# VH-VL binders against Putative adenylate kinase: the designs that were tried, part 10

Target 1, 196 residues: Putative adenylate kinase, of Methanosarcina mazei (q8pz69)
Amino acid sequence: MLIGLTGTPGTGKTSVSKLLEKRRGWKVVYLNDLIKEEHLYSEVDEERDSVIADMELIRERLSGILEEEKGQHAEKAKVNGEEKENITIIESHLAHYITDIVIVLRAYPPELKKRLEKRGYSEEKINENAEAESIDLILAEAFEWCKKVFEVNTTGRTAEETLGDVEKIIDYILAGKENELQEYIPGSLDWIDSVP

## First folded at step 19 (VH-VL)

Design d103 (from d98 with light chain N37D)
Fold by OpenDDE, fold request of step 22:
Structure d103 (fold): chain C 196 residues (1-196), chain A 118 residues (1-118), chain B 112 residues (1-112)
Amino acid sequence: as target 1 above (196 residues)
Amino acid sequence: EVQLVQSGAEVKKPGASVKVSCKASGYTFTDYSMHWVRQAPGQGLEWIGWINAGNDYTRYNEKFKGRATLTADTSTSTAYLELSSLRSEDTAVYYCARHGRYTPLDYWGQGTLVTVSS
Amino acid sequence: DIVMTQSPDSLAVSLGERATINCKSSQSVLYSSHNKDYLAWYQQKPGQPPKLLIYWASTRESGVPDRFSGSGSGTDFTLTISSLQAEDVAVYYCQQYYSLRTFGQGTKVEIK
């Protein structure tokens, strides 16, 4: 099963993903790193200090990763006798472009600004991301294209606390109990008053 | 070949409702969102809303909230726009158009003329 | 709501000459984290639905002639027809899809 962990930069995706790897042993693909490391982009935007991701290359590469993981999982299952569902997490603010199941991390825009300031982001980038968060840019995209969308508020919460929700969502999905995840169904958060 | 085929022209009285259909073919219906856009005679394009056929999530232009209802039938790959409480100002050609993850409205229906007249 | 404003409202250009249409958004439709401007251009001929020309501000849709190009970022965008052809007579619309969806008012391109 492929699950996307997405959200505006600063919402805590990386922190949660690292904990997921550690605690649950799930494969996490850090997509942004993968794109850069394996040159899965068509162009370098020097002005924006970014790369233009090649979605076709990314999809191909991810398909390969998934097949590899599937094989490894099958081998482990043979050895241990445990048939556990194989989960691969795609961590990126782009994850919702790739996966049909996504967990969107959210943060109150003023708090997001503070987080990004601590990370040393430029004022322009901070404001841009705060605005994106305030208008639910990523969440709206996820709603429009993904099959299953879950929303987790990270405001005022530690990575461990957020992890708890993310784990719950995934566990319930695996158990076929998605109907019990109503609290994570998008629409409960409104940042309209926080528009910069 | 990707095709969006819409239902035929409609003539309605003020206060009535109209339901326009858009049948999709040539692609996986649930992999794209379906948008609805209208165009009054001699006027520009106005976005109404979108539906994710895979999960029935919808988003509406605030102007149409409460009057427009988007639905999708995955079994027939058909999207529907229902517009209630019709007014003369609702007279327009209504278009369905698909939206992908990477491309915006790349395929359009042929349009459905809805005429609202007393 | 993001307001899209095109200029001019109408444009008459001689065959073979360059046509330039401008589109301004009331706020930025750039999201740098995605390296994308959420802007598209459409062509609409009489009696036909709109046709996608450009998306992500500068990416040409498949099948669109090379004479069509999109440029700009943030709030200012331009559609350029390098050499106007007879078949290019149409109304052109810009569209933002950064927040909801809004269209420009359209620019009518005619042959001079």
Scores: ipSAE 0.889, ipTM 0.944, lowest interface PAE 0.5, mean pLDDT 93
Fold by ESMFold2, last read:
Structure d103 (fold): chain C 196 residues (1-196), chain A 118 residues (1-118), chain B 112 residues (1-112)
Amino acid sequence: as target 1 above (196 residues)
Amino acid sequence: EVQLVQSGAEVKKPGASVKVSCKASGYTFTDYSMHWVRQAPGQGLEWIGWINAGNDYTRYNEKFKGRATLTADTSTSTAYLELSSLRSEDTAVYYCARHGRYTPLDYWGQGTLVTVSS
Amino acid sequence: DIVMTQSPDSLAVSLGERATINCKSSQSVLYSSHNKDYLAWYQQKPGQPPKLLIYWASTRESGVPDRFSGSGSGTDFTLTISSLQAEDVAVYYCQQYYSLRTFGQGTKVEIK
């Protein structure tokens, strides 16, 4: 099962993903790192210290990774005498481009700005991401393209609380109980007044 | 091949409503959003809104909220635009167009002329 | 709403010459985390629906001739037809898809 963990940079995707790997043992693909390390891009923008992702290369590489994971998962299940769902988490602000089940992390834009400052982002990038969060850019894209969309507010909450929300969403999906996830249905957050 | 086939031209009186259909084929209907765009005679393009048939979510141009309703029927792969309380300035060709994750409005329907006159 | 303003409103160019159409947005349509400008160009020939030419400001849609190119970033964008041909007579529209969707007013390209 392929689940996207997306959100504006600074909403806590990486922290939650590392905790998920540690606590649940689920495979996480850190897509931005994969894109850079395996050159899954068509050009480099040195002024922005970034790359322009190539979605066709990314899909091809992910297909290979998923085949490898399926084989290894099946072998471990044989050894333990039971079969469990093979879960792969795609962590990226681009995850909703390539997944149909997506969890969107959100953060109040002033708090997001503080987080991005600590990460050493330029003022221009900080302001752009705060505006993107205030207009729901990532959420709106997820809603326009994905089949199942869940929203988690990280504002003022610990990493463990956020992890708990994400774990609950995934566990309920695995149990066929996604109809019980009403508090994570998108549309309850509105940050538009928090950006000038 | 991807095709978007729209319903035929309509003539309506002020105050009536109209429902334009857009039948999609050649792709997985629920994998793309369907957009509606209109063009008044001799004028430019005006975006109305979109619907994701896979989750039934919609977004609208604020100008059309309350008058435009976008729906989709996945069993027939058909999207619909309903526009109510018609007035003469609603006279236009109405287009459906699909929007993908990587390519914006890449396939368009043939257009449906809606004429609003007494 | 993000307002898209095209210039000129109409443009007459001799066959084989360069045509240049400008598009300006009222605010930036660049999202740095995606490293993408949410800007597309469409061609509309008489009696036809619009046809996608360029997206992400500079990426040519499949099947679009090499003479069409897009450039610019942020708020200022340009569509260039390097060598105008008779079949390029059309109205050209820019469109942003960063926040909702809005089109420019169009630029009519004619042969001089």
Scores: ipSAE 0.699, ipTM 0.855, lowest interface PAE 1.2, mean pLDDT 88
Fold by OpenDDE, fold request of step 22:
Structure d103 (fold): chain C 196 residues (1-196), chain A 118 residues (1-118), chain B 112 residues (1-112)
Amino acid sequence: as target 1 above (196 residues)
Amino acid sequence: EVQLVQSGAEVKKPGASVKVSCKASGYTFTDYSMHWVRQAPGQGLEWIGWINAGNDYTRYNEKFKGRATLTADTSTSTAYLELSSLRSEDTAVYYCARHGRYTPLDYWGQGTLVTVSS
Amino acid sequence: DIVMTQSPDSLAVSLGERATINCKSSQSVLYSSHNKDYLAWYQQKPGQPPKLLIYWASTRESGVPDRFSGSGSGTDFTLTISSLQAEDVAVYYCQQYYSLRTFGQGTKVEIK
């Protein structure tokens, strides 16, 4: 099963993903790193010190990764006699463009600003991301194109606390208990007017 | 080939409701959102809302909130727009258009004229 | 709501000449983290639905002639027809899809 972990930069995606790897042993694809390392982009934006991702190349590469993971899992299952469902997580603010199941991490925009300031982001980038968070840019996109969307509020929470929610969501999905995840259904958070 | 085929022209009285259909073919219906846009005679384009056919999530232009209802039938790959409490100002050609993850409104229906007259 | 304003409302250009249409958004439709401007251009001929020309501000839709190009970022965008052809007579619309969806008022392009 492929699950996307997405959200505005600064919401804690990377931290949660690292913990997921450590605690659950699930495969995590850090998509932004993958894009850069394997040159899965069409152009380099020097002004923004960023790359323009090639979505077709990304999809092809991810398909290969998933097949490999499936094969490895099958081999392990033969050896251990237990067929456990294979979970692969795509970590990126772009994950919702790729996966049908997505967990969107959210943060109160003023707190997000503080987080990004600590990371050394430019004022312009901070304001842009705060605005994106305030208008639910990523969440709205997820709603529009993804089949299953879950929302987790990270405001005032540690990575471990957030991890608990993410694990719960995934476990319930695996158990076929998605109907019990009402608390993570989007619409409960509203950041309107939270950005000066 | 991707096709969006809409229902025929409608004539309604003020206060009535209209339901326009948009049948999709040539692609996976649930992989795209369906948008609705209208155009009054001689006027520009106005966005009404979108529906995710895969999960029935919807978003509306606030102007139409409460009067417009978007639905989708995955079994027939058909999207619907229902507009209630019709007014003369609702006279327009209504379009359905699909939206992908990477491409905005790349395919459009032929349009449905809805005329509201007393 | 993000307001889209096009200029001019109408444009008459000679065959083979350059046509330029401007579009301004009331706020930025750029999200740098995605490296994308959430802006599209459409062409609409009489009696037809709109046709997508440009998306993400500068990406040309498949099948669209090379004479069509989109440029700009943030709040200011431009659609350029490098050499106007007879078949290019139409109304052109810009659209933002950064927050909800809104269209410009349209620009009518005619042959001079």
Scores: ipSAE 0.889, ipTM 0.943, lowest interface PAE 0.5, mean pLDDT 93
Fold by OpenDDE, last read:
Structure d103 (fold): chain C 196 residues (1-196), chain A 118 residues (1-118), chain B 112 residues (1-112)
Amino acid sequence: as target 1 above (196 residues)
Amino acid sequence: EVQLVQSGAEVKKPGASVKVSCKASGYTFTDYSMHWVRQAPGQGLEWIGWINAGNDYTRYNEKFKGRATLTADTSTSTAYLELSSLRSEDTAVYYCARHGRYTPLDYWGQGTLVTVSS
Amino acid sequence: DIVMTQSPDSLAVSLGERATINCKSSQSVLYSSHNKDYLAWYQQKPGQPPKLLIYWASTRESGVPDRFSGSGSGTDFTLTISSLQAEDVAVYYCQQYYSLRTFGQGTKVEIK
């Protein structure tokens, strides 16, 4: 099963993903790193010190990764007799462009700003991301194109606390209990009124 | 080939409701959102809203909230726009158009003329 | 709501000459984390639905002639027809899809 962990930069995707790897042993694809390392982009934007992702290349590469993971899992299952469901997490603010199931991490925009400041982001990038978060840009996109969308508030929470929610969501999905995840239904968080 | 085929022209009285259909073919219906856009005679384009047929989530232009209802039938790959409490100002050609994850409105229906007259 | 404003409202250009249409957004439609401007251009001929020309501000849709190009970022965008052809007579619309969806008022392009 492919699950996207998405959200505005600074919402804690990477931290949660690392913990998922450690605690659950799930495969995590850090998409942004993959894009850079394997040159899955069409152009380099020098002005923004960024790359323009090539979605076709990314899809192709991810397809290959998924096939490899399936194969490995199948082999392990044959050896150990345990058919554990294979979970692959795509970690990126772009994940909702790829996966049908997505978990969107959210953060109160003022807190997001602080987080990004600590990370050394430029003021321009900080403001852009805060705005994107305030208008629910990624969440709206996820709702528009993804089949299953879950929302997790990371405001004032540690990575471990957030991890708990993410694990719950995934576990319930695996168990076929998605209908019990009402607290994670998107739309529960509205920052429009909370942004000073 | 991707095709969006809309229902025929409608004539309605003020206060009535109209339901326009858009049948999609040539692609996976649930992989794209369906948008609705209208155009009054001699005027520009106005966005009404979109629906994700995969989960029935919708988003509306605030102007149409409460009057416009978007629905989708995945079994027939058909999207619907219902507009209630029709006014003369609602006279327009109504378009459905698909929106992908990477492309905006790349395919359009042929349009449906809705005339609201006393 | 993001307001899209096109200029000019109408443009008459000689065959083979360059046509330039401008579009301004009331706020930035750039999301740098995605490296994308959420802006599209459409062409509409009489009696036809709009046709997508450009998306993400500068990406040309498949099948669109090379003479069409989009440029700009943030709040200022331009559609350029490098050499106007007879079949290019139409109304052109810019659209933002950064927050909800809004269209410019349209620019009518005619042959001079």
Scores: ipSAE 0.890, ipTM 0.945, lowest interface PAE 0.5, mean pLDDT 94

Design d103 (from d98 with light chain N37D)
Fold by ESMFold2, fold request of step 22:
Structure d103 (fold): chain C 196 residues (1-196), chain A 118 residues (1-118), chain B 112 residues (1-112)
Amino acid sequence: as target 1 above (196 residues)
Amino acid sequence: EVQLVQSGAEVKKPGASVKVSCKASGYTFTDYSMHWVRQAPGQGLEWIGWINAGNDYTRYNEKFKGRATLTADTSTSTAYLELSSLRSEDTAVYYCARHGRYTPLDYWGQGTLVTVSS
Amino acid sequence: DIVMTQSPDSLAVSLGERATINCKSSQSVLYSSHNKDYLAWYQQKPGQPPKLLIYWASTRESGVPDRFSGSGSGTDFTLTISSLQAEDVAVYYCQQYYSLRTFGQGTKVEIK
């Protein structure tokens, strides 16, 4: 099962993903790292010190990873005599481009700005990401193309509290009970006060 | 090949409603959002809204909220635009167009002329 | 909310010469975390639906001739036809898809 963990930079995707690996042992693909390590890009943007992802290369590589994980999971289940679901999480602000089930982390833009300042982002990048969060950029993209979308507010919350929300969502999906998750239905957040 | 085939031209009176269909083929209908765009005679393009047939979410241009309703039927791969309370200013060609995760409006229907006159 | 303004409204260019169309957005459509400008260009010939030419400001859609190129970033964008051909007579639209969707008013390109 492939689940995207997406959200604007600074919403806590990486922290939550690392905790998920530690607590639940689920496989996490850190997409930005994968793109750079395996050269899954078409161009290098020298001015922004970044790369331009190649979605066809990414799709092909992920297909291989999913096939490998299926084999490894089946082998472990055979040895351990256990029947566990195989979970792979894609961590990226691009995860909703390649997954059908996504969890979108959200943060109140003023708090997001403070988080990004601590990470050493430039003023321009901080303002860009705060604006993107204010207009629901990533959430709107997820709505437009994904089949199941869940929203988690991280404002004023610890990474452990956010982890609990994400774990609950995934556990309910595995149990076929995701329709009981009223708390995470998208559209309950309004950042209008943070827009000039 | 990807095709979007729309229903035929309509003539309506003010106050009526119209429902335009857009039948998709050649791709997985639920993997792309369906957008609606109109063009009044001699004018530019105006975005109306989109629907994701995979989850039934919609988004509308505020100008059309309350009058436009977007729906989709996955069993027939058909999207619909219904526009109510028609005015003469709604006279336009109405297009459906699909929007992908990687490409914006890459395939368009042939257009449906809706004429509103008394 | 995001207004797209094209210039000029109309353009006459000799066959084989360069045509240049400008598009300005009322606010930036660059999202540097995706490393993309949310800007597309469309061509529309009389009696036909629009056709996608360029997306992400500079990426050419499949099947679009090499003479079409897009450039610019942030708020200022340009569509260039390096050597105008008779078949390029059309109206050209820019469109942002950063926040909802908005089209420019169009630029009509004619042969001089």
Scores: ipSAE 0.693, ipTM 0.856, lowest interface PAE 1.3, mean pLDDT 88
Fold by ESMFold2, last read:
Structure d103 (fold): chain C 196 residues (1-196), chain A 118 residues (1-118), chain B 112 residues (1-112)
Amino acid sequence: as target 1 above (196 residues)
Amino acid sequence: EVQLVQSGAEVKKPGASVKVSCKASGYTFTDYSMHWVRQAPGQGLEWIGWINAGNDYTRYNEKFKGRATLTADTSTSTAYLELSSLRSEDTAVYYCARHGRYTPLDYWGQGTLVTVSS
Amino acid sequence: DIVMTQSPDSLAVSLGERATINCKSSQSVLYSSHNKDYLAWYQQKPGQPPKLLIYWASTRESGVPDRFSGSGSGTDFTLTISSLQAEDVAVYYCQQYYSLRTFGQGTKVEIK
């Protein structure tokens, strides 16, 4: 099972993912690192401190990783007597481009700005990411293409508190109870133009 | 191989509703959002909204909120636009078009002419 | 909310000459974390639906001739037809997909 953990830079994806690996032992693919380490891009934009990802290369590489993880999990499950679903988490602000089940981390734009300042982002990047968060860019993309979307607000919360929310979402999905997760389904008027 | 085939032309009175269908083939229907765009005679393109058939989420241009309803039937790979409280200025060709994660509106239906007249 | 404004509204160009269409957005459609400008160009011939030409400001869609190119970033974008052919007579639209979707008003290209 693939689950995307996405959100605007500064929403805490990496911190939560590392804690998930430690506490639950779930496989996490840090997609941005994979893209750079294995050159899954067509060019580098030094002015933006970013790369232009190649989605076909990424899809091909992930297919290989997932096939390897499925085989290894089946072997370990048989040896350990485990029958639980194999979980792989894709961590990236791009994760919703390649996953169908996605958890979107959110942060109030003024708080996001403060977090990005501490990370040493340029004023231009800070403003762009705060704008993207304020218009729900990543959340809107997730709703437009993904099959299951969950939203977790990280404003005023620690990485451990966020971890708890993410763990609950994944546990409910594994139990077939994701329809009971009303507190993590965003309000329709904010991100889905539907009439209440 | 990708095809979007729309229902035929319609003539309606002001105040009525119309429902236009768009049947998709040649791709995985739930992997792309379906957009609706209209074009009044001699005019430009106007975006109405989208639906994700995989999760039933919708987004609307505020101009059409409350009058437009987008639905999808995954068993027939068919998207629908219903527009209510029709006015003469709603006379237009209505297009469906799919939108991907990587490419915007890359395949379009043939268009459905809706004429609103007394 | 993002308004797309094209110029000119119409353009007459001799066969084989360069045609240039400008598109300006009321706010930036660049997101640097994706390193993408959320800008597309479409061609619409009479009686036909629009056809995608360019996306991400400068990426040519498959099957689109090399004479079509897109450039620009942020708020200012250009579609260039390097050597106009008879089959290029059409209306051209820019469209942003950064926040909802909006089209420019269109630019009609004709043979002079």
Scores: ipSAE 0.714, ipTM 0.866, lowest interface PAE 1.1, mean pLDDT 87

